# VHH binders against Ribonuclease D (rnd), part 33

Target 1, 374 residues: Ribonuclease D (rnd), of Desulfotalea psychrophila (q6ajf4)
Amino acid sequence: MKQENIISTTEDLKKIVNKALKLDAVGLDTEFVWERTYYPQLGLIQIALSDEECYAIDPLSIKDLSPLGELLADRNTIKILHDAPQDLIIMSQATGATPQNIFDTRLAAGFAGSISTISLLQLVSEQLETELDKSETRTNWLKRPLTEKQLSYSLNDVRYLRATRVILLSKIIGPKIKSWLQEELNLLNNPANYSTIADESRYKKVKGVNKLDRKSIGVAQEIATWREQKARELNRPRGHVIKDDILLEIAAIRPTRPEELANTAISTKAAERYGNDICQATARALNKKEVDLPHQQKRSQLSSQEKGALAQLKELITLKCDILGIDPALLGNSNELKKIIQTLYKGKTTHMRQSFGWRKEFLKDFYQIHRDTI
Key: E = the ipSAE of ESMFold2; O = the ipSAE of OpenDDE; V2 = 0.75 times the mean of E and O plus 0.25 times the DockQ between their complexes.

## First folded at step 8 (VHH)

Design m8 (from k10 with S56Y Y105S; framework vhh_8h63_2; at its last look DockQ between E and O 0.02; V2 from the best seeds 0.00; counts 0 for: pae E 10.7 > 2, grease 25.7 > 24.2, placed apart)
Fold by ESMFold2, look of step 8:
Structure m8 (fold): chain B 374 residues (1-374), chain A 120 residues (1-120)
Amino acid sequence: as target 1 above (374 residues)
Amino acid sequence: ELQLVESGGGLVQAGGSLTVSCAASGFTFSEYSMGWSRQAPGKERELVAGIYSGGYTYYADTVKGRFTISRDNAKNTLYLQMNSLKPEDTAMYYCAKVEYEGWGSTIDYWGQGTQVTVSG
């Protein structure tokens, strides 16, 4: 909580990392600003060696963060985070290291009987009877010097993570639920399990894309792929390159010449800057074989029988989770549960995490009762 | 109105067996999931067995293999057969009606419970 807890040199960073590597577990967190850039702007990294020994690492002062990467990749020291995936992505980008040996207290809280969307503030309050200060959320973490309040807030975000882990593990009794938690934690060791979707899949996130015909969806896919690559090159949000609604207009027109962009709401400057790239993306889509074009992804329309099966699935999940003491949200969101029903009744096949691992075992009796197709 | 009446509790030796029953009235019994919960002195009430309206059953790990939940929809009666009883099974046992809303559940207790005491 004092200014001497700020690590602003590579030499001091190495010293803290060497101490951390001798411990069984450390707490980690980040603060960042993500408003006008493709990549988050990392403002602070916090580390807790104990409840009493916490440091704020200043990435604005330290140009080489690779020493922290040794800790992140270390297979002996557990890194404890709350809601880990985004922090892991930003630290991996900043250090060049692939994270290993991660414990996520938000994930573990779901297996310990809390809601799996629980905030760190709520979890610490529940487990430790300690109130965290909320006053510095959504502050400018790029501004220097840090205020005493910013520093205190940021260090308290990691201070209790080691204790919280111990308490959560004590509440997860029995080898079955422990093995399910370990299965989920192991996914955090491989960024592919939580990384951002592939560039070629970004078009699926454009609201309204499935209202286009199949050729126009192919054009939207190519334009969205190009847009993601361009946004990354410029380090700007994808909407600053081409907004989603403009992307849909362009995809519907399938422009072969830049002049045709005047028939959309695209700005004159964007059309001049990107017109050739947009037409090249259109050409790539129109030159694809039908097999290579994406299919329309319609929202599920469930029959009355299927709606009944979905209700029964939700009842089974809720009852079983109440008995086991785990959060039913761990089994999947509403759309994921609908996909289970679609696989069973309509024969559609999609990638589902409920077809593998502990979720498959959890749902085995439902599958047997309602068609054994997974 | 809605009633759940538990019965069949008593004193039993460790390793013994006991069946508790729950008579239900005031709702369409066959359409609801039902369960048995227990509460030992100074402890939180816990759901130990459940039976889905379609017959699927589930058990807490502490009782699995020893307890069997069943229902007779014609008699609106829920049962819990408890075998291989242990002193830690000593508790007040409550019949529960389970309702679902959105992604959550409500576990309703309407009776006085029935005491099961396991001596060792």
Scores: ipSAE 0.005, ipTM 0.410, lowest interface PAE 10.7, mean pLDDT 84
Fold by OpenDDE, look of step 8:
Structure m8 (fold): chain B 374 residues (1-374), chain A 120 residues (1-120)
Amino acid sequence: as target 1 above (374 residues)
Amino acid sequence: ELQLVESGGGLVQAGGSLTVSCAASGFTFSEYSMGWSRQAPGKERELVAGIYSGGYTYYADTVKGRFTISRDNAKNTLYLQMNSLKPEDTAMYYCAKVEYEGWGSTIDYWGQGTQVTVSG
């Protein structure tokens, strides 16, 4: 790998981007470290202009990544990524640009007769009969200088993306399925998909929160909100502020004084640092009107009839997907499928991705049959 | 032979409504994405609305909230309901068979068009 393949200045970045903007498609990938910070730390950006022309962009050396932002936002040049969402979030944050015209090879794979969760290595192996080295997957991408091996590995992650895209598209059966893929790809262009969960909604992500009573859920919401803000402020992972299990314990006891935290598994240090804030958050929750407290999400068990319908749905999806050569996982996960059944039988209008677009069309017959029977 | 035949155009007053239709033949209509494009005098042709084979719809910012694209696969017909029409909407409207290369939709085939004129 020639040292010339490392881009470490804004000027050189501009040159590459200008070249990229004249191309139909480029491959992109990122390497980042996300272990001890609230935000992922970008360590490397890879770009492939061709199979033979790949560059490693060093974000640690380049203060102004705006040229890359221009490329990301460009609607003419296709940006090819594997499992694009995370990389796009990172690059969007780094550049301030909204990504446009994205092609996700993993997503496409699901429509092209592969599994929708396929790794890049597996995909390249299957489609190009090329084996890529996995040896550098757990490396410190923030350390400089990068080794030749690291650079070689990183560039291989983009080198074959252009070819992979072409092959995948060639394997997709018919214009209809291509259209479905495009629908999915278009979702990647929506900035709303890159928005973060509201701080006030973070409590929903705490495992076990629904086991709490309504008041305690309210407390959990306030503590989770605080935790999110604190984690952001300190640029620390949420769990480094307070772990989920401890958060639940605290929510259950509803502390009014920091000393009461001693009855939880919270560390002495954390209690000293955050005790007052936690109690204040608790107090905010306790002072709320009951109507303003979050509702307990009850896992409603499916009735026998609903279970039967779910089984039919799964069977239908499997059969139809087999015929179409697409991954059934594209239709939805287990929880989403359950939700479909519940919505049909309970008459609740919930916004589900299966209620619009190609998924709605795909499931149209199922919906009609069940709506008429219920 | 692939055919797209637009109809329903005419003269309408500003603030009025109009629906244009497109009859498609010569291909499996339900398997293709469709769209409406328009071309005003002295301006470039622009895509104003699209509907995917799966049913997703998209609109240009200039018509969003006012226009509604729909399709009847059983009738092989594409529709564009235009509400709150403005003089700026005056154009020849074309029904288009849409293919996807890169970002957005590319027009593969379009009809003869139907004229929509909005008087101010």
Scores: ipSAE 0.109, ipTM 0.542, lowest interface PAE 2.4, mean pLDDT 90
ESMFold2 (binder alone), look of step 8: mean pLDDT 81; pTM 0.814

## First folded at step 10 (VHH)

Design n1 (from m3 with S56R E99T; framework vhh_lunsekimig_d3; at its last look DockQ between E and O 0.04; V2 from the best seeds 0.00; counts 0 for: pae E 23.5 > 2, placed apart)
Fold by ESMFold2, look of step 10:
Structure n1 (fold): chain B 374 residues (1-374), chain A 120 residues (1-120)
Amino acid sequence: as target 1 above (374 residues)
Amino acid sequence: EVQLVESGGGVVQPGGSLRLSCAASGFTFSEYSLYWYRQAAGIERELIASIYSGGRTNYVDSVKGRFTISRDNSENTMYLQMNSLRAEDTGLYYCAKVTYEGWGYTIDYWGQGTLVTVSS
């Protein structure tokens, strides 16, 4: 029955993995809880060997998940996921393996005439004309035993992945577009998507940091670096150490003494616990030479000519993508398209994925026209 | 089958050195320009160094003076000597085979990558 589909021992996991390694492709997904801890708490791993043979792997019962790592790293069996990167990070951490041979149905949907940000539910409804009922999908995946509803919902997340891949590939017309998809899928075969952002760069993610002056951005950088390290040590979200808005407030005043924190919204408990660390971080920033401080990232402005070129770029992308049957978002987001224009007209060297691979080929005519008019 | 196989990655302390290799097969190595890319988490893959079929080299500013790219056409191997490593050099390093067409280049093949970790 459905409880027999739960894999709760390393021995049973190894049996399922050995069976999966003999197949051309399997579906994978994870469920996790990630609200009150620094690290996500893995609650479930699902695998589909076929539409009818799906299993839920219980990481709470299995102490050694490394047999799953053999499947993840296997270069012959395709692992099919929807919106793969976060799931791959979690499984790589849990198994110690670097995933290989990944097919992401969200990415492939963009090459098959759907939007590249499509959810699994939307993709299944579009491709299979079936609606999945996932109205109660927000649940505690760490609670045991799993209810019949939880199990059914979790297995449906993988049940259709093999069929979806076949349908998507049939809709991708022509070997050229299939080769473009393969270029993108090959990028998922590397662990770079699973490395953490350097602690020293975390401050860039604090909304509003660029409104600070340069010295205060340097202070924000040091405080954000310390906050990340402390959050990791405590296994708590970074906001539980110091919230972003309080971090910005502190960075703006550049406190040299802990008592200066009393004039911010920081809690009394946090000020007592972290006040010295915060002042040490401030001192490290203030002791830097000006050349070593981070730069204020001001909003770039486009000239009238550059705005016209951007509009032409967007029009070219839309028209060619309509002809080819692929999602225009695959060519780049709004910021990336703006960077193309700034590179062409302002002469700054920047790395852009649109300068190589299939995207470069796609954009050749645009580059030719605007190279000659600069 | 075209293959690009990176090796030589590992864990080093800041200020240390590593030498990466890219062994190539399945194409006429001497006719192609070769590139090293790196990718940190959450960032798109970036070009860091190139060596053209004629032997000329280019580097991004952040590695210039610290990294040296070279090739040995008799052994079908490209190298990246990495000196004075910094924490920001941590990432997955790829080699790539490229051909120029039009404005830029077309990347025909990627390696699987070799991981470099620079930590205290």
Scores: ipSAE 0.000, ipTM 0.095, lowest interface PAE 23.5, mean pLDDT 80
Fold by OpenDDE, look of step 10:
Structure n1 (fold): chain B 374 residues (1-374), chain A 120 residues (1-120)
Amino acid sequence: as target 1 above (374 residues)
Amino acid sequence: EVQLVESGGGVVQPGGSLRLSCAASGFTFSEYSLYWYRQAAGIERELIASIYSGGRTNYVDSVKGRFTISRDNSENTMYLQMNSLRAEDTGLYYCAKVTYEGWGYTIDYWGQGTLVTVSS
């Protein structure tokens, strides 16, 4: 791959986008670095117009990526990506556009007899009998100039996406399965479906939060919410604002004054910088009514009966998926399956992805046998 | 040859009910999704209800809670139960067959439509 395949101006970007907009489908991929920032740092965008015509778009050289946004938002041109959500988030942020008409090859693979977690390399190997080089997977994509090897590697990530799509679609069995895939792909047209956890829900991801009492959980929620916002504002990782363990400690002590933070492992600098905000967050939590405080999520161990039901569910999924030629993982992960059982046995209807769409239909028989509650 | 034949249209008073039918032939009925469209005078045809091959249903907000789409695979017939009809529900109702080509879907066959008139 020659340096000539690098797009480094808005004008040149417009040219290739205009060409892309006339095509039925294009392949897209991104390379990014995500180590010291809240948002991933976009290092490269790859576009395949054909197997022979691929370009590397340099976002570091192009100030205005709006032309790419036009392509992303276009409803006529299919944008083919492998494991699309991450790339879509990055590109959406970079361009300001809402991606439309997305085809995810990884997702499709799960419906086409492959595993739904298959890597691009594996998928290409499996479907096209082509081996791709893995040598540049840990490269610094923010460093310029890019080497020929980096460029070659990066372009290979898009070069075969068009062909892969065609092959995958040809392997999907019947219109029903195709409709399921389409249903999943349609979800990608709404950023809300692959966007991040709500700020107010981030506390749930803090390890050990459930060991706190209800009031402290409330405090943790407010601090986690604040932390998320602050991390965004500063474009820093959450842990660089305040570490999870420190967050928990703070939540437990429920500081009303910044000086009280000295009783935690928080650094002096962080206490000085964030102390007031943390105390304000704490105060917000403490002023809430008890009914408005988060509930303690008890890791409820499954009863013997529930375990039995779970086993039956897994068996059913496995058998039916085998018949249909789809990956059982598409139905849900282990935690989701447990939740299904818990919901059924507790009589609580929870909004789970297994409670609607093709998954609900897929599991209909199981639900009927187990209380018809979902 | 694929055929879709709508029936059940007519004149009904506001608040009334109608049941539309779409009789399908010429394809494996159970394997395909079917849609109901309607077209009011001077307005573009709009999707109002969907029933997928798996039995899943979807409705636009304007008909949600009032209309029910269903299918009988043994009879190769799709239905639209319309309750609490309103004047704005007046229009030609079309049955549409969905096919999946490529990654997306398209309507490959349309019925001739059945007229629903809601008037006092």
Scores: ipSAE 0.008, ipTM 0.214, lowest interface PAE 10.5, mean pLDDT 89
ESMFold2 (binder alone), look of step 10: mean pLDDT 84; pTM 0.829

Design n2 (from k80 with S56R; framework vhh_8h63_2; at its last look DockQ between E and O 0.19; V2 from the best seeds 0.00; counts 0 for: pae E 13.7 > 2, placed apart)
Fold by OpenDDE, look of step 10:
Structure n2 (fold): chain B 374 residues (1-374), chain A 120 residues (1-120)
Amino acid sequence: as target 1 above (374 residues)
Amino acid sequence: ELQLVESGGGLVQAGGSLTVSCAASGFTFSEYSMGWSRQAPGKERELVAGIYSGGRTNYADTVKGRFTISRDNAKNTLYLQMNSLKPEDTAMYYCAKVTYEGWGYTIDYWGQGTQVTVSG
């Protein structure tokens, strides 16, 4: 790969972007390191204008990536990505732009008779009978200069995206399924659809939080919220601020003074650094009205009847998806399906993604049958 | 005590418009997502509109483009503007506290409701 394929200046980036803006579609990919930071560290951006014309954009050398933002935001040029959400988040952060007109090849694969979780390598192999090298998947993308192998590897991640898109679209059966895909792709035009969990909802992701009493859950919520904000501020992983297990301990003891944190596994250093903030967060929770405290999420075990219904749902999905040539996983994961059943049987009005759009339509018969029965 | 009090319901002709309101009390209204659900005779309760604490809105397909949900946090009030009403929209309308989880939401609480009747 000629050094000429590396873009290291804003001016050169503009040139490439201007070319890209004249095309129907371009392939994009990113390489990043995400180990010790809150945000992923962008190491490389790859763009494919054609199979023969691919470039590696060096974000470490380019201070202003706004030209790339223009391309991302452009509604006319299709941006083809594999497993798009992560890349979109990274690129939107790097450029400040809202990505538009996205084609996700992984998503499309699920509608085209492949597995919706298929890797790019597998997809390219399956669709183009081309084998890609996996040798550089764990490389330090922040190190300069990049090796030829790294560059070659990275460019191969975008080189075949355009062709892959065409093939996938050709394999999708009928206009209805195409419309379903488009519906899903349209969701990618709104960052809210693939953005991170709200800070105030992060406590739900803390393992074991549901073992706490309601007040302690409230404390956990406030601490988790603070932790998220602090992690972001410091650009550190959440666990580097406070580990989940320690967070739970703190929530349980409900500290009013920093010295009370000594009763937890929190380090002395962390207690000194964050003790006041943690106590303030705790105080916020304790001052809330009970009605404002989060509810305990009880993992309810399915009844025998519910289990039966779930089995029927899965069977139905499998059968219909087989007929339609789409991946059943597109309808929902195991937890979502369980939730559907619980909602139906518990009489709670819960709306999930299965309650909208093509999924709702897909499951309409099932809903009708079970609504009438329950 | 959490209270949701709906008002504004009534009889309207098909094609007409109506706005229902909900006065919320007993909780920090601005911090919660809210919604409107409806229940027609012989039918199940359905959520027709939702609004996040941040202002994002969702609508059922049946009302999309016709109904608009809004909120005034200073007044602790929720609104539903209903346009192009159809006989099928006849139902008891309930103000609801909603919890959004990922792509979905759950109705947590609802008021006594206000009756909306659309004549054909």
Scores: ipSAE 0.026, ipTM 0.368, lowest interface PAE 5.1, mean pLDDT 90
Fold by ESMFold2, look of step 10:
Structure n2 (fold): chain B 374 residues (1-374), chain A 120 residues (1-120)
Amino acid sequence: as target 1 above (374 residues)
Amino acid sequence: ELQLVESGGGLVQAGGSLTVSCAASGFTFSEYSMGWSRQAPGKERELVAGIYSGGRTNYADTVKGRFTISRDNAKNTLYLQMNSLKPEDTAMYYCAKVTYEGWGYTIDYWGQGTQVTVSG
């Protein structure tokens, strides 16, 4: 292993950061373990000053990562990542800094003629005709010493990010598309745009929750909110507190006394530990006025007219994106497009990313035509 | 019936301070995330400050360090303290019931707004 590529002291970190701050752009990436804890366990931070000058920063050896925060927050040096939001959250937590001046190569690829979900390995292969090694097995980034394969893999994740950015920008034709990309990149500077799901919204991610009646969905909301808070307190995955399928069973039963939990698959230990909290959450939901209960979200119930409008929306997006050379997935997934139709035809008052910014402008003619027919 | 009623807006000199408030009714205020959005002439409404049901806050970059959102769950009231006001802060300010999910937010309901005008 090349000892010179591993940064293990705050003093060496400061030197690398000072060097990075004099450059126009640097590549960044993280490696972490996130299997047994609520918060990810940061294992490695990589930085590329050039294709040839890459370092692995060891957060297990360095007590004070705040010098890296100066780079992360710097408005002059571009930080280039691939699929940036999770890495930015982890680095922000580790450094105390709010990110600024971020370029995400995965996002930019969607505006530059590639799919917006492209892997870094595929993007580098396509753009630079360079093959990168890939790992067949997830590795423990907390284990020390790092193997030579771990180090090589991690440094390759940043090595070509500067070159990739230059090529992607050269492929984006026209100032309008560049401005749309810049709108998306600017969202990376605001933690609210990529923060975790609010505790009170967590229940929406439980598969099968919409099959419950409205009162039981309210119970699921309260239990999921409590579960998230407990998971944070314990620093354990939310499923280690109460699994999703057990949460749904409990919500359907609406238990007000702990002994009622025996009618579910909850373990005896979990029922003893959490039974009172679960029943208090249930009581909070059952004491809510009907207007305060979450709405049951129906499966696809589009009218014939709405189905026609959805087809027209999809055709507009496909045609316009083909002409512009951008990935239609940037406009939204199937569920998001259905939500557009429901908003237009059912008069719902919601905000979705297609209701503002460049996506609104992209869809302006569709909105105008169908707004007038409502 | 769900209602959000904003008050406290007005005319303020650049560099000045103003507090706007929102009286909430018709729902269990303490259990929901809330926020302040603003809409300047010719622009879309955008969320500038949010507060989760558990008290955690977030802010748009343009107001961070100058604005402070807070809530009083006993009084069902949401507040926004605005300091070091700039002319670009001129907007209609809306109290909002908010849901945060991953990349973004949904404004579930908003009030009629209170006008904040910063001269200078």
Scores: ipSAE 0.000, ipTM 0.328, lowest interface PAE 13.7, mean pLDDT 85
ESMFold2 (binder alone), look of step 10: mean pLDDT 86; pTM 0.860

